VHH binders against Dimethylsulfide dehydrogenase subunit gamma (ddhC). Designs and how they scored, part 2

Target 1, 240 residues: Dimethylsulfide dehydrogenase subunit gamma (ddhC), of Rhodovulum sulfidophilum (Rhodobacter sulfidophilus) (q8gpg1)
Amino acid sequence: DSLNAGNIRLVDPEETVPVIKIPDGIYLRTPNDPDDIIWARVPEFRVEMVMAPPVHPSVGLRYRDEYPEQDLVVQLARTSERFYVRLRWVDPTRDMSTLRDRFRDGAAIEFSESDDSVSYMMGTDAESPVNIWYWHPDGDRVESLAAGSPGSLTRLDRQPVTGASEYRTGHGPDDSQWIVVMSRPLASEGDHQVSFERDTIPVAFALWQGADAQRDGLKLVSLNWIFARMTPDAAPAPGN

## First folded at step 4 (VHH)

Design b01 (from e11 with L103F; framework vhh_enristomig)
Fold by ESMFold2-Fast, scan of step 4:
Structure b01 (fold): chain B 240 residues (1-240), chain A 122 residues (1-122)
Amino acid sequence: as target 1 above (240 residues)
Amino acid sequence: EVQLLESGGGEVQPGGSLRLSCAASGFTFSSYAISWYRQAPGKQREWVSTISSGGSTNYAESVKGRFTISRDNAKNTLYLQMSSLRAEDTAVYYCAARTSYWFGSKYEYDYWGQGTLVTVKP
């Protein structure tokens, strides 16, 4: 299957990965198109995702008899004008409910607003805040949020992040996957929006699976930051 | 250890209905997506349907609108309600649970039942 990821490297905890600069004059077919051929020039990497249920969180989640294991494939790129993230993950069902009080599928990238922030989960404290881009499948809506601690999510006044997605079905549930692209102008407007003027930005990830309002959805998080290197500009690989 | 046990198969006429059950034990049933597969004589095993831990469902195109997957977490039981059965639905039906969703792995479904035979008599 061409959608299989047999040779994608798993990143080490706290590893530095380059954000790939897309050369001037290269056109994306449509804004945020997850199938744009330019993505073939951006190296993929995998991140290990672990379960973190909100009702009774557990440290060092390793029980296979209680929770499924999962990874997330990530690509990071930028142009002279915008930052892009592309996420792929296996999802056996497509949960798109927009009904009130119903959990649905979702994906997020979180950015530390400080180079010194270290977090094992979203939001460490008020002095180490994070900016979160939360993608919702309903209309490919992306919310830009701020958090200073778990449970302190605040929707920001400016919503500069745009998204696009595709749910691809295979020959079974293990072949089905979401592909999500989120992007924002490099220029930052307003408080708590991540600044891309830094040399290196700590990033982390989260995934949600749909569930009843009275039961928390399965939430998977990356335990360790990885560091997105904005400078020096990296040429697309493989090739030139 | 994890066990899956299917039941409810049998012979039925075209256009008929059957309900299959799969009793699960040895894991936290409510936390996992669980699937139905089938294997017709002389053919490879084919995915039929999946239900997520949250109750969302997915179906193979060939069974959409005719089959309904459901689960009862209190009883650790998975169901497949089959209606408008066709000769092409004749197969051994298997319940399957997968404990990981990793890209690039050759993870087969970790746990399979013994199967239950459905024969649609043309």
Scores: ipSAE 0.207, ipTM 0.579, lowest interface PAE 3.2, mean pLDDT 76

Design b04 (from e11 with W102Y; framework vhh_enristomig)
Fold by ESMFold2-Fast, scan of step 4:
Structure b04 (fold): chain B 240 residues (1-240), chain A 122 residues (1-122)
Amino acid sequence: as target 1 above (240 residues)
Amino acid sequence: EVQLLESGGGEVQPGGSLRLSCAASGFTFSSYAISWYRQAPGKQREWVSTISSGGSTNYAESVKGRFTISRDNAKNTLYLQMSSLRAEDTAVYYCAARTSYYLGSKYEYDYWGQGTLVTVKP
């Protein structure tokens, strides 16, 4: 059911992208159905993913021959009651293992608690914390986390985010993809849970690919923040 | 220079087994998912199996349960253990690496070996 489009627009660093309001009269098949037909009305954008840079240096790994190039396709939507993010990416294998020596696939969206685009890292310090929604394929579990500085990661007391996913196997490994939807009620409860009462929210993304325990999983991040605009309060016109 | 060298092909009877190897050099083998493809006479190249950098595997439906892909990152070597071979498994087998994973776009910088022939005689 998912569209695989070759013409998806690449977002620029620090670009503002709209969060599309789904009209109140439109009924979702289920809140987290990744194949709900409403997703055809939500514009897709593409984010280039790069290897996570070292915590302290501003210069990251950029060697093409060391790691595969990757993109992430993103859609942002909301209803009167909930916020939704839909993520799609190519993954040649379905890493769902819970073995101790294996890391499973994962995906995350990060929300800055500051309105400023201050860092592509997991928070710049305690004054610029981020809320992270980390999706795990085992049971479509989503963890709501907070980070106040690089390497500082805390599981929050409230876990309000729900997830759903589909691993679509194609005719070859380059045709196989994860499709993940995460959502949460717009109403925020508890410290460090993102507030959707803001006009714009800086967001960033991360992907994990399964790896052994001796090396942290292959972590790809969007190098730059983008701004998710909670207005305008409308879905795009049909055919656009 | 990136190089992939397959070996281990040969003639085998139906129901037999073979182990293919692919020796890789010129890139950081451990960072990439590496695949086996095959090309039977008169057909397009067909994907057979992939192993991720972390060791997770994926298989074409036609070989699932009969073939096992594995890797040795210390030796920069990929393996394909083939069992219960059938006449339709007759093909040249290729080791392949992709360096880009983009949705809906053409993938670039594919590396291919020269292939190793597997013949399953009736």
Scores: ipSAE 0.234, ipTM 0.609, lowest interface PAE 3.1, mean pLDDT 76

Design b05 (from e11 with W102F; framework vhh_enristomig)
Fold by ESMFold2-Fast, scan of step 4:
Structure b05 (fold): chain B 240 residues (1-240), chain A 122 residues (1-122)
Amino acid sequence: as target 1 above (240 residues)
Amino acid sequence: EVQLLESGGGEVQPGGSLRLSCAASGFTFSSYAISWYRQAPGKQREWVSTISSGGSTNYAESVKGRFTISRDNAKNTLYLQMSSLRAEDTAVYYCAARTSYFLGSKYEYDYWGQGTLVTVKP
């Protein structure tokens, strides 16, 4: 396979992945450009997504005929000034309707404020809050949110996260994909905004599929946290 | 047991029209994006069109403006309305559904129909 795309590594639950430091002096020409050449330097990994509400892995097969299986390709990077996440996933059609009775596509990264959080749900209680960066395709809007328990989603006063996206139409549905970049300054200001001064941060992911208002948009979540390691010494050598 | 069954193919003159149907059973049709593919004699299968579970559509450049994909979730049926047909549209047309959406996957479509032949003759 000369393109190596089919061989993107699947991460295990609770695996530690590096946040790659981009050398100082490298500039993104367009803020959050999804096709910026720097992304060739950042290792990709796959995260398996499961349908919400949470489903035990051993019973996942019973939903095989109800919903398609989905993965999410993730890249994590930082400069001396900003943190970046790049997400890619197959989406056969571009759903970004502004109509009241339709839901659009969406993607999120969730950062745990607790270093020991292991949960399939965002925020298990008020003592285990999460910071959520929720990307909306309409206008590439990113909301910074806090959640402490199911149903306690709160929009934060500071909205420091910016996003950019590209819907790439390929030759077949398996090549049609969203590519989304979200970024924020490393300096954290305000309550419940993730601190990048931590050595290791538990992260999780969510995807929304476009759907009618009679149904909530289908939400897919990563089953377990993975651990994003912020130190430069966590970065693997190129070609490893 | 998942099944996809195409129908509606036949012979037409250039500039003619045909409506293809794909009857689906054995899975929750409304939850899946469903695609049309075609294979011309001596060529590889190529993607023609996709419709999402929500009804959004996507088309190959070669058929855009001439073909219309649609679905009827109450009838578990996918349609392809073909107009302004050309000799180059001659192919076996397949309905296809994937059980997974994996970028760069080696996985082929799990569910394929038997195909329906469309022949455009001058």
Scores: ipSAE 0.172, ipTM 0.569, lowest interface PAE 3.8, mean pLDDT 76

Design b06 (from e11 with Y101F; framework vhh_enristomig)
Fold by ESMFold2-Fast, scan of step 4:
Structure b06 (fold): chain B 240 residues (1-240), chain A 122 residues (1-122)
Amino acid sequence: as target 1 above (240 residues)
Amino acid sequence: EVQLLESGGGEVQPGGSLRLSCAASGFTFSSYAISWYRQAPGKQREWVSTISSGGSTNYAESVKGRFTISRDNAKNTLYLQMSSLRAEDTAVYYCAARTSFWLGSKYEYDYWGQGTLVTVKP
């Protein structure tokens, strides 16, 4: 289990984590390859994921106290041209399509569009706009979405985010995992697409578990914003 | 402001049919999964059916084969076609829209209508 708690550091709520700049001269073997050697150079951190809060009695029944919390392993990196996120989580089933009685697996990263560095707890600031990258296992499709005021979730006109994934089967039920990479050019085009010119960007995460849902799909969310700090370009070495 | 308004409820005999509608406003209807729920007198509210933004459907076991959920994105309207109605289907029916990502709607990511009453008279 690569998600062993003893091997990967758990981040605190509202902690600042670095977005690592990949050194010049390192090339991806295949764009978004989850197994690219660059990922060995990027620190992993673990985010605690919990069931989204219930709002209705029938929804509340899906959030029984017996549901275990799940960890999400995150790596953040950028090149001079692109931003990358790599997500990894244990999932004993591989749900790649929507079935009548089940929903597909999915993963998302959410970026706050606010320039305010003040921390936001998810669910307490309804009106702050976010850009969402939603990965679908069907063809590794990533949708760039915007959400702002209540009920304003919309698919953006520009879809600049690309994804790739691998489902690794293990010998035990808790050894199987999804590995997902999403990336986009650093240059932002169009309204509501996150700007990587910001020094620090609040980010949050969500996971969907297809196998555990027969009705609506179950969603796990990170409790608090994590702050992604863009690592600046390396200073020139003396004599370079 | 997200608003959902149900209509089409009424009284029907066992074995009859009704079509419920839910008119949506204040959000991009086509981007959301939309559900039907019901609450019978003296019972807890229960889920009935969901249709995804892509058109995939799910049903509670008790209504499979009898109810059909559908949507018309051009009209921002959700439908529930009910057939072979039974006394046990008597309930107030609600539609609910779910935003999958943002929890920030006054601690709610589900939006509810006021409901429409369906009475199946033996």
Scores: ipSAE 0.000, ipTM 0.132, lowest interface PAE 12.2, mean pLDDT 70

Design b07 (from e11 with Y101W W102Y; framework vhh_enristomig)
Fold by ESMFold2-Fast, scan of step 4:
Structure b07 (fold): chain B 240 residues (1-240), chain A 122 residues (1-122)
Amino acid sequence: as target 1 above (240 residues)
Amino acid sequence: EVQLLESGGGEVQPGGSLRLSCAASGFTFSSYAISWYRQAPGKQREWVSTISSGGSTNYAESVKGRFTISRDNAKNTLYLQMSSLRAEDTAVYYCAARTSWYLGSKYEYDYWGQGTLVTVKP
């Protein structure tokens, strides 16, 4: 099949995007099935991913010669009971490393706990914490984490997020992609878990290329927040 | 300025082995996923293998278990160790680097080598 990313709209920084409410009476056979037919009804949008700022400032570096560019295709949906995010991105290698100290391929959605977007140093201030859903390909494990400052990543006591994925191999590496779905009940369970009772939630994204944990592997981030609108839809979609 | 230079091709008998090299210059080789492609006469270019900047690998099903991709970042060199060679492996082999990984983009790499010919003959 065609990977139809050429028609997918690029979102602007700080743009508001709707979380699509799945109509009552429509069931996902498996809550996290990345191939469920309902995803054809959820609009896709593209997020520009850039290499995370290095510890040492990049003086005179040519970005394309130093680091690859990437996009991330995102879909946001909910039911009356659960929130869903579906992510797709090109990954030429499926990194399932068995070595403990190696980064694997990974993806995350980050939710700001404040009502306003955090500034340049996301999660730097203790009063601007971030809830992170970090997907790992080893068993489709999703960790719910909290971050209050760079390097202060804490695994939360409750782990309510479920993940599922597919690594789709195509004709070549630019056709090979991860498709990942993560979901959680709308009801919040504990401190620092994102609350979906808010009208609008700032969200950001991250992708990892496999590397040694000690060497700060290549991490791509969306530098700016976008706003996920949780406002309820007016009516269910018409039936057949 | 930017250059990829393949070497190591030649004639081998079925079941034989060959090691291809790709010497890179003019860019930060260690930061990129680098791929091997091949093209047999009259056929479309076919992806063979990719290695990430972190060293993880991926292979086309037709070569999996027979070919091994590796890299030496200190030497800015990519390798393809080919074993159990078959007549269908006869092709020009290309080293390729891509600076952008966009879903649904065309088969467009920023940097290509000139290729090295591998011929598997009885």
Scores: ipSAE 0.182, ipTM 0.579, lowest interface PAE 4.6, mean pLDDT 76

Design b09 (from e11 with R98K; framework vhh_enristomig)
Fold by ESMFold2-Fast, scan of step 4:
Structure b09 (fold): chain B 240 residues (1-240), chain A 122 residues (1-122)
Amino acid sequence: as target 1 above (240 residues)
Amino acid sequence: EVQLLESGGGEVQPGGSLRLSCAASGFTFSSYAISWYRQAPGKQREWVSTISSGGSTNYAESVKGRFTISRDNAKNTLYLQMSSLRAEDTAVYYCAAKTSYWLGSKYEYDYWGQGTLVTVKP
């Protein structure tokens, strides 16, 4: 039961990472199968996730809390028709409350609508608008959202993103993990939906860890943009 | 200074019950998942149970249905309610907190208590 993850490379801030084009004739069950063998052909990279800095304490709430350091393992791929992101992270327990709490276990990818390399993190005072794909474990629901300033998280009229997930149980805190795939057609419809016609797209990430009805869960964010390179096409890694 | 202090261990008959406690100080207890581990004489340390900051729980197969992990964030205290104890449950029990969750990492738990001994008499 060895985990094949020990040598995954940590990306540098502002690094350009290729989106791997899956050749014609290769079939994906994605987003329906996070375990599709095709993912062995897509290189993994790590993103360091840190607690989002508080803007203001609300009602005396203490945000100076220590939080565990977290990585997020990311794979980016596309076909001629769709864009795919696959996310993996360690989560010692499975938090899938049926309550309408937005801070259950969750994961998001954020796309800058601007080519600016410097932007605030999701949910802060972002100068440039961002499109967010927010995955919820209850029913593998993915919300396509727009954000432009603190508290300005708006659900978009069109919801073109589909998701699928698996929680893999292990034998301790280092063994159990979420695996999430989100995808959308390359053609974009409506305002604030990311356009994949760009050569590169700045992307960032967020994770939510566990929440009950009485409090918010942890929000971890990537500190910097990385650039997802759509063109030229990158070769897929060999499966093995 | 980070400290984890276990208590509640002792001698018990097979089929009996014990409640272990772990008092935490020097860090923000409520922000971390906290685990129970055990080490029997001559054996390697084994994971027993984990509770997340949100209260979700996970258990080793050998203790499911017999042990219950819980936490009291107001008291910075972790608990392990042990029932239907067996001879193979004899071990020193440790609470542990990890400051990093990196997939496939070589990192180990950063904070460990001194342990509390549980002996299940034949």
Scores: ipSAE 0.215, ipTM 0.584, lowest interface PAE 3.9, mean pLDDT 76

Design b10 (from e11 with T99P; framework vhh_enristomig)
Fold by ESMFold2-Fast, scan of step 4:
Structure b10 (fold): chain B 240 residues (1-240), chain A 122 residues (1-122)
Amino acid sequence: as target 1 above (240 residues)
Amino acid sequence: EVQLLESGGGEVQPGGSLRLSCAASGFTFSSYAISWYRQAPGKQREWVSTISSGGSTNYAESVKGRFTISRDNAKNTLYLQMSSLRAEDTAVYYCAARPSYWLGSKYEYDYWGQGTLVTVKP
């Protein structure tokens, strides 16, 4: 039950990956269940996560050696009505703080509102705003946020994203992992919510750690954007 | 630079209790997740428990309900309270420190202590 990182394909920078359409004939439990059998039909891919680039070079040089790269396993799927993302990453502890800022602990997917590639830093280009789905372990809440310029992070009026998670323990710390599913209806409501009517959407990922007050706002990010193809191939049939 | 010093080991009878300590220096203790590992003679090192910088805990199935991990950030000290000890708990116990930041096993980022011996004798 550990991540099998060596057998999961690492995506290239700016690679196009398909969003898999879930067949209507499958007998499913709740699709937001991280353990739902449907996820066996969705191919996994691996994204290399690195420490977010610093605002000031001196800060980045200090943190680079302390916060090494980590792999994030991603699955992207859709039905005729909803978009789904499933994330898995190794974490030796179940960090669920109720007294910390919303940015202290979590996982996120970021969608570019532009069809062009954008900076992997949130809010670095006002002409290329991003919609962010930020998952918090406390109550499996997901915040839909917008970022369009440096320091410009806004909680959106509509909060259409639902989350579900499981912390799975194994025989060792490297076998313990968070599994998080976030989903939203394909139809967009309100400004700055990502539109799934686009053929291809640039996506990026982030993981936040907040137990250390010295590193408020520190995050691991996917180094480069990848492109999610919304006109998906049919999901493969399950083995045996 | 980083030093971890375990203490509190010794001989105890089955069903007994023991508290291990790990004194840390050379890093910002409160910012690190700290783990307990153990190694019995002739066996591989196994993970026992972890506590995050925020206080979240996790335990190996073999010790769940019997062992309690805790930390005192003011004293830069990690503890392992062991109860209902069994012969199979006999091992050298080590503490290890790692950054508490959603890091996977891709890198060797743990710092290790020298260990303290726990012997459970009938």
Scores: ipSAE 0.000, ipTM 0.219, lowest interface PAE 12.4, mean pLDDT 72

Design b11 (from e11 with S100P; framework vhh_enristomig)
Fold by ESMFold2-Fast, scan of step 4:
Structure b11 (fold): chain B 240 residues (1-240), chain A 122 residues (1-122)
Amino acid sequence: as target 1 above (240 residues)
Amino acid sequence: EVQLLESGGGEVQPGGSLRLSCAASGFTFSSYAISWYRQAPGKQREWVSTISSGGSTNYAESVKGRFTISRDNAKNTLYLQMSSLRAEDTAVYYCAARTPYWLGSKYEYDYWGQGTLVTVKP
């Protein structure tokens, strides 16, 4: 609802946030439509995104460039049949250095497969796999992946996640934004696909630009995990 | 390469105070948010506190009002001032920094210090 990220509540680390159930009689116009009227009724929250410390010299050189603070705006919703996440973030300013530091090459939500009663992450000696929904801007392709260790990932056999996006140019450079919606049926099919039968699910987020493990790139990651509560309160009435 | 080194732990009586330090190297410290975590024997790691690059702070409810996180960007050092310590605060305390994984990680951070032990004896 708010066009200014500063007017949207910043979520605390490890906070529990509700996944809003879509009320009866309200429907999505097309699958994953970012402009669907339902999104006006789902509360937005901000996630603080931090630049990952560099592990490669070229990444470190890019991080020396001044970069504006970046927040991710998140909305979580479900119907009786599907889970939806909507992400939006403001484009960086338009100088020549900034054009190379734009976060446009990917966005991800990560779901922990750990116990939903756990409010804290496991130590370094424990392995805790995650299911990742990785959105690619080319053709709104979403990959469902599993990761169990840093730098390790497996593309899952079932690819049930669909996505849609748009890049909106606002009235100025600071008003331009990516909007991405990803969704999947609530029914889980296949190993390592997140189960929405859990009461709460730890989630984290990532945004990045044009980099792979073999070249320079800029990555923002959410500061901490938050917990998505699957049995949410009803969406607020219009005007509340 | 990101490196984090904690120090300042030790034994203290209930109600006492300790100041932990985390010396950071291998990245532009002033540009990153850095966190303190702790792990008591037989328990999972708990988030304790975070300070943003801009100096904004956040705390776990169990330590709010008793612990203060701060940073010295000129010295690339993170601090945790602990006061009114309780037996429940006994843990190994870790400094943590988020790293660039290709497609995320199983942890909030993959660069952890070795930890510093805090023991609050009754």
Scores: ipSAE 0.000, ipTM 0.211, lowest interface PAE 11.1, mean pLDDT 70

Design b12 (from e11 with G104D; framework vhh_enristomig)
Fold by ESMFold2-Fast, scan of step 4:
Structure b12 (fold): chain B 240 residues (1-240), chain A 122 residues (1-122)
Amino acid sequence: as target 1 above (240 residues)
Amino acid sequence: EVQLLESGGGEVQPGGSLRLSCAASGFTFSSYAISWYRQAPGKQREWVSTISSGGSTNYAESVKGRFTISRDNAKNTLYLQMSSLRAEDTAVYYCAARTSYWLDSKYEYDYWGQGTLVTVKP
């Protein structure tokens, strides 16, 4: 069962993980189908997610409480034309909202635009920015964003990333999971969109827990950058 | 620190109704998904219903259409309205707050109350 977390390896900090090249001649049912059989053949790994540091002193009471801990299962793949990331995580009930003043679940992958050391939450400065793909469950909307420092978050003019999601049960009813796929053409258009022409790309992840507009949302982030290697081994043949 | 206290259990006849409450303290109640579980004597604990921080609900198939979960964030209280009760609903009912969302079950834990007994007497 691909939703089972048994035997999925936890990635070490700063580890290099291969992006799996999907062999020529394999059709994806849709570019972002979370159920595509190809995903059963892409190796999974786990990333430990921890609460992001407190950002505002007026929420002092909340910072004394215990926050939920989370892991995130990641799969990275590419074709000759597109890059794909598949994320899944436990969420006992899905939180969705179409109201502008509400916050609900979300997930993101962050790409460093340089090989220099950068902040794990945001880019360290404007010359070392981070490209963020932020998925929202309402309508499978993915925003391509740029960040140059904490609190410096800009929606980019070009929005080339597409997303699709599914909410499913895993181990049982209280282990229900979001499964999210995001993808973009390998060719980069516009400033601050990640370039896939690099041999390795530092990546990090974030999850947002549901909250309303009168409360701060909980943000979980990966502890360290992981290095995605763009010249990976081919995906295993189906049935092996 | 975290405390969950269930109340509202008792004896009812088949087809009857009960409302269970769970009073929570020691954590930011409104930020967590909170669940009801039950355990009949000699059986495994089973999930009954969950409500998200945003109010989205989910139910076990055996109780769907008969039970309603709700929350009052201003009072830090979770509710379970039970109707059309059957002998098979006889169990100790537990309130649980899930604080870890690890896919590997060995990393998962919940804060649990002491439970409240519901007896449906045929």
Scores: ipSAE 0.011, ipTM 0.333, lowest interface PAE 8.8, mean pLDDT 73

Design b15 (from e11 with K106R; framework vhh_enristomig)
Fold by ESMFold2-Fast, scan of step 4:
Structure b15 (fold): chain B 240 residues (1-240), chain A 122 residues (1-122)
Amino acid sequence: as target 1 above (240 residues)
Amino acid sequence: EVQLLESGGGEVQPGGSLRLSCAASGFTFSSYAISWYRQAPGKQREWVSTISSGGSTNYAESVKGRFTISRDNAKNTLYLQMSSLRAEDTAVYYCAARTSYWLGSRYEYDYWGQGTLVTVKP
């Protein structure tokens, strides 16, 4: 019943996790509502987040002695029409500033465009490009981006991803959390937008903490790909 | 070695003001959210205020509008400006840096200072 359950399973490196199909006859009250009843039916898992160097995210472990450790709670779901991701993490304050010498809070899911690519350098070569959904707290804006090399980002022409968020406070800073939902139609439109017609999709995650501009590129990343299984794991319900 | 050193406490009359400082060393101060806590005699430690690495602030309801948290990253120093002080603000004030944001854990890897005593008495 608390915001911090503490008993959520930590995912293993390169583990396969199911994308939960929402049964027919369940209706969303509000699109992207972080508190929608569907989320009670979707298992949570934790992802360890580490500080990423600008060039090689997998080398981010060298910064663990200088920066806070973090985990990210993830839920993956789909309907017959849309894919949903829900992210939850501890953040003592709301960093939403867009000032030049500061960075705002942010969160992203990254999808590998290659379903057989298990690069030790996640998304860092041109033959293994990634599609990134980057959530910004100012206006719940989600950018769909492409990356094919370290430090390279391109904003895509089509922006089909929608987002919604809540910042929840508790009695102390350890109870304060961002909760973010992002979703997109299953039908892919445009180059470099992730295709959900695949059986399994490698996914990774990133979090940005508000920081000085002199610390450009400071973010937390997941160390390894997690494999999202798109195959339906529940038969459609015939009614409500 | 991580160290936090509070200063600026003392005796003050109700309605008075004090400014507390916390000098930090041994970690990358600007990368962390830093908090003020207080502990009144015979009570549990209570959260007072937090400032993020980006400068956003949060306050306990009991101090909103009276206390202001700020930081100077060039000096690795955290401040708490306290105004309109009340008898119930009497406490030892602690600076704390949290190094882990694991869900379900509470301050397991926090660094705490030695505290500075604030006494509000007529």
Scores: ipSAE 0.030, ipTM 0.458, lowest interface PAE 7.3, mean pLDDT 75

